# VH-VL binders against DNA-directed RNA polymerase III subunit rpc9 (rpc9): the designs that were tried, part 12

Target 1, 130 residues: DNA-directed RNA polymerase III subunit rpc9 (rpc9), of Dictyostelium discoideum (Social amoeba) (q54lp2)
Amino acid sequence: MKIIKKDKEEIITNFEVLQLLKHKRRIEEQVLLNEFVNNVIRYLETTPASKQTIESVKECKKSVTKLADTSGCKILTGEMLQILNIAPSSEVEVHLVIEDCEDRIDAKEVLKEIKNSLGEEAVIRDEDNL
Key: E = the ipSAE of ESMFold2; O = the ipSAE of OpenDDE; V2 = 0.75 times the mean of E and O plus 0.25 times the DockQ between their complexes.

## First folded at step 8 (VH-VL; framework fv_rocatinlimab)

Design F3 (from E4 with heavy chain S106Y; at its last look DockQ between E and O 0.09; V2 from the best seeds 0.00; counts 0 for: pae O 7.3 > 2, placed apart)
Fold by ESMFold2, look of step 8:
Structure F3 (fold): chain C 130 residues (1-130), chain A 123 residues (1-123), chain B 107 residues (1-107)
Amino acid sequence: as target 1 above (130 residues)
Amino acid sequence: QITLKESGPTLVKPKQTLTLTCTFSGFSLSTSGVGVGWIRQPPGKALEWLAVIYWDDDKRYSPSLKSRLTITKDTSKNQVVLTMTNMDPVDTATYYCAHRTYDFWYGYHFDYWGQGTLVTVSS
Amino acid sequence: EIVLTQSPGTLSLSPGERATLSCRASQSVTDSYLAWYQQKPGQAPRLLIYGASSRATGIPDRFSGSGSGTDFTLTISRLEPEDFAVYYCQQYGSYLTFGGGTKVEIK
């Protein structure tokens, strides 16, 4: 089965976890494992990961990475992971996921790229669900 | 197949403005994840990055040269133009344009380069 | 600004030998955003490696890159006649800077 892999640091986004679990082959004898997997899927369906696609995640990373490309700052792997997991919906939330954001990157531009790639409904829905 | 070609004057007088055109094929600068950059190399010296323009018209310039550089694109003509003001003999170099591409894991990089054009700044 | 220092300045080797080129950064290059280029006289640079270790399209497997943080290496496992050229490292983790180059020449 295909999975979205990170080939360094061995960390994955909530979207990647959700895709892996949805496509996991089930073995009927593993009753406790199947229950655990179902519980994790149910939780992740309440997060922004449930509104994402392979295409929207790729576009978001591409567009946000461009903002830091050829600049004096860089979006760290952990910061990019948090952007995808949280799907910030305001400049304040962008400041929470990017350390020292005012000194590094324009939060307004980051938010614009998040909304253009992940969609305003996905971003706003995360806020509405919480 | 991606190709790029630089064109413009080969001789420029001091204090004049240099305008170079990069004409390319095999890609569109309207495609998400695509950019075109300019890099120069003085004779016998190392490469120096000048500027990049991205598909969404976002532009970046080398900090030390920013005040002298302007980069623009014409997506319908498959062209990118670099303008550099107040030329000086130290700006004598081969100027390259290059395709900037995105890799999901490893970010943006220059993968295809034009042949370069030598620009000599002399009176 | 991240300064890249390449060593040695010149490598004199024979065809068939292994070449090891070093690139040292003045500060850590985040996520190993480092590229290697080959340039022959009168020609444009050619991308060999990006992301410190990922070979560009069409690059033979005798070229390999490694390293992280501040220390990066390009290895040519068995030099071919066409490999005698100047090699540049370039970081793209913070702005864009190039190293001074390493010339690989026939002994």
Scores: ipSAE 0.575, ipTM 0.827, lowest interface PAE 1.6, mean pLDDT 87
Fold by OpenDDE, look of step 8:
Structure F3 (fold): chain C 130 residues (1-130), chain A 123 residues (1-123), chain B 107 residues (1-107)
Amino acid sequence: as target 1 above (130 residues)
Amino acid sequence: QITLKESGPTLVKPKQTLTLTCTFSGFSLSTSGVGVGWIRQPPGKALEWLAVIYWDDDKRYSPSLKSRLTITKDTSKNQVVLTMTNMDPVDTATYYCAHRTYDFWYGYHFDYWGQGTLVTVSS
Amino acid sequence: EIVLTQSPGTLSLSPGERATLSCRASQSVTDSYLAWYQQKPGQAPRLLIYGASSRATGIPDRFSGSGSGTDFTLTISRLEPEDFAVYYCQQYGSYLTFGGGTKVEIK
């Protein structure tokens, strides 16, 4: 999610959004707003964001960036955002998130870093329940 | 016990295509985290990675040789095939196939190797 | 592309001596992505160390790997007759590349 501020533009992860919304005070009179916020929370709870921690997100950013550096590659901010929000669990998903991945970086190693940092449980999707 | 064995022609003419087969046992390419790679070594020279194929059919190639290389697998036969087009005498080398395994903390590495097969490119 | 430079090219030692082999990377390498292989004449390479410092199965404890960033070292604490061979370092992450090798020969 992109937040445009007066003097600065920031990109925040789904995890960050989820944390902010969970801790936001509800105003009883603002029924529609509360419902909207609750719906967003409910949605994000179905995404990898619900299985992430501030530590895991930081570690993922760090490790993937480090890997990119060792590969002579630069991971774009948008790509990093997708890595965190989607939490790729397969090579195919890594290729979908990182443009021209095959020519830029070892996707298997990227996946390994994601799993190590976010945790296998956070990355593995229960496709049988969908 | 994991074993790998390379097979194919030992003599290739210039501009011809080399086809090598790696037949392995002791593991399956249906197992998550498993891969098989090819590495070559010219006589008296260093090792050079060529390609790798994984359980999920993901393929990686040496950037310098990518246009000439194709790697495929037949999981049911426990075989991996490497083709290399437009062979040149400079491609004369011992070609190895190797088992690539995944470690949660340390990533991928080649833990078992075939004995290699010498391929000579000559007219 | 990451280039690995091994030094020295040849190391002449006697059995029982300590061997120190260097592998220098052209840019920083994640420790987990550095491996060492041993190759004896007429044989295929054998994995010695992975993750910069982890010994592969069946590898004697006289072999040890260390280092980080751009500088890695393989140490053989006490050379055995069977340890005279060529040693290669290898990195993965930026595809796969090998060093030029260090030959450990008997003095």
Scores: ipSAE 0.021, ipTM 0.621, lowest interface PAE 7.3, mean pLDDT 88
ESMFold2 (binder alone), look of step 8: mean pLDDT 91; pTM 0.913

Design F4 (from E4 with light chain T30V; at its last look DockQ between E and O 0.02; V2 from the best seeds 0.00; counts 0 for: pae O 5.3 > 2, placed apart)
Fold by ESMFold2, look of step 8:
Structure F4 (fold): chain C 130 residues (1-130), chain A 123 residues (1-123), chain B 107 residues (1-107)
Amino acid sequence: as target 1 above (130 residues)
Amino acid sequence: QITLKESGPTLVKPKQTLTLTCTFSGFSLSTSGVGVGWIRQPPGKALEWLAVIYWDDDKRYSPSLKSRLTITKDTSKNQVVLTMTNMDPVDTATYYCAHRTYDFWSGYHFDYWGQGTLVTVSS
Amino acid sequence: EIVLTQSPGTLSLSPGERATLSCRASQSVVDSYLAWYQQKPGQAPRLLIYGASSRATGIPDRFSGSGSGTDFTLTISRLEPEDFAVYYCQQYGSYLTFGGGTKVEIK
């Protein structure tokens, strides 16, 4: 007999990967894995994920989801993932992330909610990405 | 405990404007992720969504009834008000207000409903 | 617009039996945005399930939801006397629409 948790899908964003890897317990003998993990952390520190918090990510999804609520259009799970990973800073970037955006949702309103939740600084990444 | 209660007239004449008030407790409509919506149910028929207002004053209306509906809130009184113009006998229904809440995985949904108020439109 | 068809219209069962209620959508319900409600005469709907499978606060474990796309199911694993009521599905993936209901009655 096993206690069954509430059913839900786990969303895996770059922010969540970064948090998991930074807190990952290391096994000393796994030298190549440890080097790979270090390289992934180094890369993610140059992306918007390094400027995010659990609260800002949750608020972004909540606010963007509201824009589509009770409408004929939804923001797809993959589109939301891209919003969080990329942190669009312009309307053109929003159009890149949301398929057929002009027919579905006002890119200006989406950008407003992204900036209000993730902050303008969260869309700026370090140039250290090699 | 979240509770909602609808109030307003039970009898309305054709072409009059209906004003319904939802008074609630157990939550604040200033809280991020919270809304209050209105839904009606004609006797013996399916439920029909009318409108919703969110914590940041964003508002959505049923497309077919949009021109007849106005939703507003008074956060200091814990109230949401729906007005519906040009009432017709086909608008006879039980009108409910309901708490709209956000779940990270499942989006927005109505979780707590008022007991409803029957509004009859007749000459 | 998404039309929801519930079946059966009436389900006659005894306490202790398992009830299985079906809700079929005319087109796919995005992200399984589907809810189930219980409604008794003279009462407001009571939310049972949202997101196809998540139980609302205070809903006992005997209620479970499943399904995705166009085919959704509400299961009551062991009927209690208080579970005899009308059950509605409702999608919120594209606007909001409600099914016509399934009446679960005692026999």
Scores: ipSAE 0.529, ipTM 0.797, lowest interface PAE 1.9, mean pLDDT 86
Fold by OpenDDE, look of step 8:
Structure F4 (fold): chain C 130 residues (1-130), chain A 123 residues (1-123), chain B 107 residues (1-107)
Amino acid sequence: as target 1 above (130 residues)
Amino acid sequence: QITLKESGPTLVKPKQTLTLTCTFSGFSLSTSGVGVGWIRQPPGKALEWLAVIYWDDDKRYSPSLKSRLTITKDTSKNQVVLTMTNMDPVDTATYYCAHRTYDFWSGYHFDYWGQGTLVTVSS
Amino acid sequence: EIVLTQSPGTLSLSPGERATLSCRASQSVVDSYLAWYQQKPGQAPRLLIYGASSRATGIPDRFSGSGSGTDFTLTISRLEPEDFAVYYCQQYGSYLTFGGGTKVEIK
């Protein structure tokens, strides 16, 4: 796999990382690396990324962005990344992810959009898997 | 519908090279994520993976048999060829080729198999 | 290389009974890298379960896969006559390896 050097550092979601790692074949001669990759996969599978789809991620981005636009604010790339990676399940978590949320956007509406797009199962954390 | 069929000699002498061809239909090895693998099974024994080739010409071999195995593909003919050198009676087995597919949730698996061909190594 | 140990070697049951097959890995396996295959006498293996718990296309609901880490299970809720076969687990977390198989035979 040729590493395409992009001119700009692109932030990728845990979902994308998980997909890339699952798709990538292991190198036979690099046993330790393979084990490391597998460990990363295992970790990510305990996160909301394991319950996401490309469609749900796209929908979440779209719906949250739309909500932000209608609220007259912009969701930062880092905030969107955290929204997707953490998949907030409460208003409190939304406030933790979005800076000055109370002044920018309705956390309740954000939470609603996240749940509607990613699904309740993807948002609800299994305490046993943490 | 995906189908695979193994072809080649059914009898090989010791120390000779085995060449098997997998001819398939219903898919293309130009499709990203697609692979074709070889698995063998001695009579009454378990399955043993031998090799796999992917759409991007990446090849993987069983560590124990790597030195004896070569896998190649001809995408235009929908064929995958496996060669195994220095055959021994212990290599007597049914040889299968199988379609390997990728799913973004579950990764890779062998979802379609050929009927297999019995190769006997005997003097 | 990950070694898969299947147990029991042979399972003798009657039609209608529940079958539980075990596959133990020598080290932790990512769930998505664990599959189950069925092989009937004189036939090629058939994919049953992939990703530890996902049923392949056309596989009846009586087949289910579960487990994580080092312990995986294939369950046949109610054995049908056509279910008497050899079952193999397979992983590709470290190379590709198959278990030794479990033969489900009629009692």
Scores: ipSAE 0.039, ipTM 0.656, lowest interface PAE 5.3, mean pLDDT 88
ESMFold2 (binder alone), look of step 8: mean pLDDT 90; pTM 0.913

Design F5 (from E4 with light chain A35S; at its last look DockQ between E and O 0.05; V2 from the best seeds 0.00; counts 0 for: pae O 8.9 > 2, placed apart)
Fold by ESMFold2, look of step 8:
Structure F5 (fold): chain C 130 residues (1-130), chain A 123 residues (1-123), chain B 107 residues (1-107)
Amino acid sequence: as target 1 above (130 residues)
Amino acid sequence: QITLKESGPTLVKPKQTLTLTCTFSGFSLSTSGVGVGWIRQPPGKALEWLAVIYWDDDKRYSPSLKSRLTITKDTSKNQVVLTMTNMDPVDTATYYCAHRTYDFWSGYHFDYWGQGTLVTVSS
Amino acid sequence: EIVLTQSPGTLSLSPGERATLSCRASQSVTDSYLSWYQQKPGQAPRLLIYGASSRATGIPDRFSGSGSGTDFTLTISRLEPEDFAVYYCQQYGSYLTFGGGTKVEIK
């Protein structure tokens, strides 16, 4: 799937950053830049972004946006960004990423849609093995 | 090509129940990201949204009319049905059904509309 | 609920002129979830613009949308004879509400 940016604003998820960095062409002589890119990739591999796919991200946004539409409200772009970056695994975490959640949308329903699209794991532990 | 067509009675008496059917082609209401909505327009007045139903059977109703509206679908027949109870002369309007589609950046919106059917409520 | 107020109520213009239609929301329509529709007499509405600025399929370049927050604008750069119609804005971020319409008529 092609990720198409809006001309007006560019806000990208950790998944999109990870995809861009994985496909970045490397110039061998740019040692410091290459090291920085490697460090960012290593960090992002510890986040939910590493377990996401184009399909799961699309389905999550589609389903959560529909839930908001059926609830008579809108999920803000920044809130959707946080949902994808954090992958909330509990109602408490949903309340942290959706401002005034109890006034706008049922956190249980949001959590259900997140789990159905992104899967059950919200936070990825760092690899303990060396 | 996406097409929608509204059908149902054109004359309804006060307090009766209106049942409208939207028959569509060119898309499936089983497809993720697809919905069908109902919008009405009183003669000479602005558009008013009534209800929407999505592929997974989630539904939403206009808050002011929720107690009077029921929306259902029959995916195998490519139909969506709107029922509106306790009709009143103020409900006289052209009723449209419309295809609701998803855009990754801009969310859900109505892109294709039926031709509309005029429903008159009078004794 | 978000109330949309369109202005002016009527624009009387000649072919070739620029039309500027305003839609103001009572609350911010964050992320610009706003659409514009064209409706000619006896016809169903036609989607022109969604997401405040994205043209729908088959809509000529002379139609453009802009704005954010509470203030949105539809611009028709050079009116064609077929552009004389009523235009509605519609927000889809909090329920689905329409503006009252702006009639663009031939002077």
Scores: ipSAE 0.054, ipTM 0.644, lowest interface PAE 6.4, mean pLDDT 83
Fold by OpenDDE, look of step 8:
Structure F5 (fold): chain C 130 residues (1-130), chain A 123 residues (1-123), chain B 107 residues (1-107)
Amino acid sequence: as target 1 above (130 residues)
Amino acid sequence: QITLKESGPTLVKPKQTLTLTCTFSGFSLSTSGVGVGWIRQPPGKALEWLAVIYWDDDKRYSPSLKSRLTITKDTSKNQVVLTMTNMDPVDTATYYCAHRTYDFWSGYHFDYWGQGTLVTVSS
Amino acid sequence: EIVLTQSPGTLSLSPGERATLSCRASQSVTDSYLSWYQQKPGQAPRLLIYGASSRATGIPDRFSGSGSGTDFTLTISRLEPEDFAVYYCQQYGSYLTFGGGTKVEIK
């Protein structure tokens, strides 16, 4: 989730949210809030966030940024957030995440960096079983 | 105590389909972060990953063998089944199932293994 | 697909000696995605190290993992008789792949 402040933008990944919520203390008297938090956790556990690590997220941001730099382009904050949260598993998905990808950066290389950083288990999906 | 055990035929004819079942205890495939994978090892050769299935029914296959492999789970029975079609003598190997665990700091690894079952493909 | 090359293929040592096993990746691997396994004759593999440097439960202190990027190392500080086995590295940065293994045999 992107938090936009008046003068600053900050990326908060689903992974970070998931980790924060998992470690959040539950208040016995706040039943509805607890249920809401648990539901959010449950949802996020169905996303790539559940198969990510702080190291993999950091590495992905780093490697994709480096690739963009070497390609003479810049990955937008929103695009990076989607890369991390969606964890594209194909070039097509990369094109869906990065605007005008074909004109900015090599989708194949981006995919490679994503797979290498987030790990194959966190990225590629068996589409035949969906 | 986590345990896994492979079961199925030990002899398969060429072109037939191999079906192996992994029965496990000490954990559940309903637990977030949990997976079960299959790894094989030809006699005197290195380990080769085949497939893995996770708690959320996410499935991953070896790219070279994907067309021949199917992995499924029955959470209620604590079983994972692997099918491999068009078996060939080259597929003769010890087949292992293994528990795959996740830690948000250290990622995934196979922490517990079955004893393995030798499958021979021969006429 | 990332290819893991282990070296040497065979390491002949005596009990009490230090063993150094290498695992080289064809491309950079995140540390968290590198594991080491031990396999004794007639047995299933056993997890030794995960996350490149973390010892699995029950693994003696004489085993240690190190490395980053493309070069990883498993070290056995003082070989015990029970340590003579085949050792495999494994990654899952690009699919799941194992190295070819290093056999540690008694000299």
Scores: ipSAE 0.012, ipTM 0.609, lowest interface PAE 8.9, mean pLDDT 88
ESMFold2 (binder alone), look of step 8: mean pLDDT 90; pTM 0.908

## First folded at step 9 (VH-VL; framework fv_rocatinlimab)

Design G2 (from F1 with heavy chain S32R; at its last look DockQ between E and O 0.03; V2 from the best seeds 0.00; counts 0 for: pae O 7.4 > 2, placed apart)
Fold by OpenDDE, look of step 9:
Structure G2 (fold): chain C 130 residues (1-130), chain A 123 residues (1-123), chain B 107 residues (1-107)
Amino acid sequence: as target 1 above (130 residues)
Amino acid sequence: QITLKESGPTLVKPKQTLTLTCTFSGFSLSTRGVGVGWIRQPPGKALEWLAVIYWDDDKRYSPSLKSRLTITKDTSKNQVVLTMTNMDPVDTATYYCAHRTYDFWSGYHFDYWGQGTLVTVSS
Amino acid sequence: EIVLTQSPGTLSLSPGERATLSCRASQSVTDSYLAWYQQKPGQAPRLLIYGASSRATGIPDRFSGSGSGTDFTLTISRLEPEDFAVYYCQQYNSYLTFGGGTKVEIK
């Protein structure tokens, strides 16, 4: 997700956005004018971001990067962002997230690292929550 | 270098409204994750959080004092203003403004504080 | 609202000794949203620890934070003369609250 600032745009993960917004809500009383914020929170809570932790995100980034290094390739920032936000649950999804995946890295291994770091529950989508 | 400075009256009469201004430098309140909060401390007592305003103009108040508090910002002037109505001698305290930052890995914390300004409520 | 109880209220120690300060929360503080501050007389509080265990910039390594859930600890491995002050814990998991403080004084 992109946060548009007046002078600069920043790309952040859904987890980061969710934590930021939930933290604000958690530590202080909600205001009526923040309905949009609440909607964003509610939406993100239906995504893999809601099942992620600081530790799991950190581990995922670390492990996937390490795998990429071993494979002699680099995961792009945008690709990592999608890996975290989408939490691919199949090799097909990994191919959708990583450009030219078949030529760069083993999708099966990437999927394994994602599942191991984020957890299977965080990767498996619950269609009932959407 | 981040700095904050509180300004306003140091003496307020009971039932009057206190208006404090926090002027800061070294950061912008347009930066994502940034907030400015107010904390007070009665003499010899513990710290008490009052309010915070964020880069996106979201505002939060202490539940017990919410009805008396208003916080606003002027990003262009690097200022945050706190108003507190119906002041009472019990509200005598040193009032601090502080920079609140957010990090992806660590969450929120008040990492820089003003020197504080002592506000005495007395007739 | 989470109530933070700090103990002891006063800790009397000598320079060079180890100080252990406790902060107990009435409810679990998720994600270790706990910070420690130092305050010397006539001064504003200074951030020591955030995220329960991360040292703020410029904070000596003799300061360390630990804990999770409801029990948190600030440790000063070897007290320096400048470390005698009041220490506050603060949570931001459910409405921001401060503890009552622990005064570390010279024995």
Scores: ipSAE 0.014, ipTM 0.644, lowest interface PAE 7.4, mean pLDDT 87
Fold by ESMFold2, look of step 9:
Structure G2 (fold): chain C 130 residues (1-130), chain A 123 residues (1-123), chain B 107 residues (1-107)
Amino acid sequence: as target 1 above (130 residues)
Amino acid sequence: QITLKESGPTLVKPKQTLTLTCTFSGFSLSTRGVGVGWIRQPPGKALEWLAVIYWDDDKRYSPSLKSRLTITKDTSKNQVVLTMTNMDPVDTATYYCAHRTYDFWSGYHFDYWGQGTLVTVSS
Amino acid sequence: EIVLTQSPGTLSLSPGERATLSCRASQSVTDSYLAWYQQKPGQAPRLLIYGASSRATGIPDRFSGSGSGTDFTLTISRLEPEDFAVYYCQQYNSYLTFGGGTKVEIK
């Protein structure tokens, strides 16, 4: 018999939510649920999640996790979640996502890995192009 | 099948530099997500991590030994080389190299180890 | 630096008995970046568990890992003759450190 973790809940990214909702089976009679799902998809299509792939998300986590290991620290799961959801485009944004970043990891190197894995288009937010 | 094998001198004199070579097969160190590390074990004592090198030549050293260690790779020869300066009898140990792999949720860890080579430091 | 303390230092048991090995960290090992290794005399370490509870390739079901934060456990549900060895825990949350080991020996 296996011991399972009940106190640890998996946290998922906006990309993972978008993929799940796009492939959700629809029941025609569930009009309010279907409209809610459509509204969430519309929102997520405006975020970096819409420009990501399974490969780019995996590469980002792989590269940033290695950078943290090389720096002698760990990027927390919640911090990694925010990196993927926000796709920081500046050192200031990296500092907002990683707590005590100056003492843990070089924000410039983190930003470089984000751009190399997620691509330049994925790190540009729509509100920056008014 | 992933295999690693350590080679180098079995006897080193105090203050000399130790050079160990890890020759491996079944994987390439140019593959993203792969690393090779070095771990030692003094006779009858616990394991101690020394260094790791990753596919992109990024490196990490044990903080207590950093000034004495250099790790390099030659991907064309499937080799990783560890150099340790100023050897002392306390450095007598079995030295292992190990394959380091990535899991999305569990991070980087050592999954396959070489058989180890005993290095004795005495004059 | 995260220090790992393993207990007991030696566990004397007979084949068929259940073994419970403890590993306590000096500070939280977040996201369960903890591994367990088995080492038999004259052999290299063998990875048993990674991520606190994930069984490595080829490791039988009788080995299981559990725990989080500062307290981790390796359980061997029914000891086989080949399971008498030294077991090390290792954290990879902040650099890489190993515990001092627990020797499981024949009673």
Scores: ipSAE 0.041, ipTM 0.678, lowest interface PAE 6.8, mean pLDDT 85
ESMFold2 (binder alone), look of step 9: mean pLDDT 90; pTM 0.912

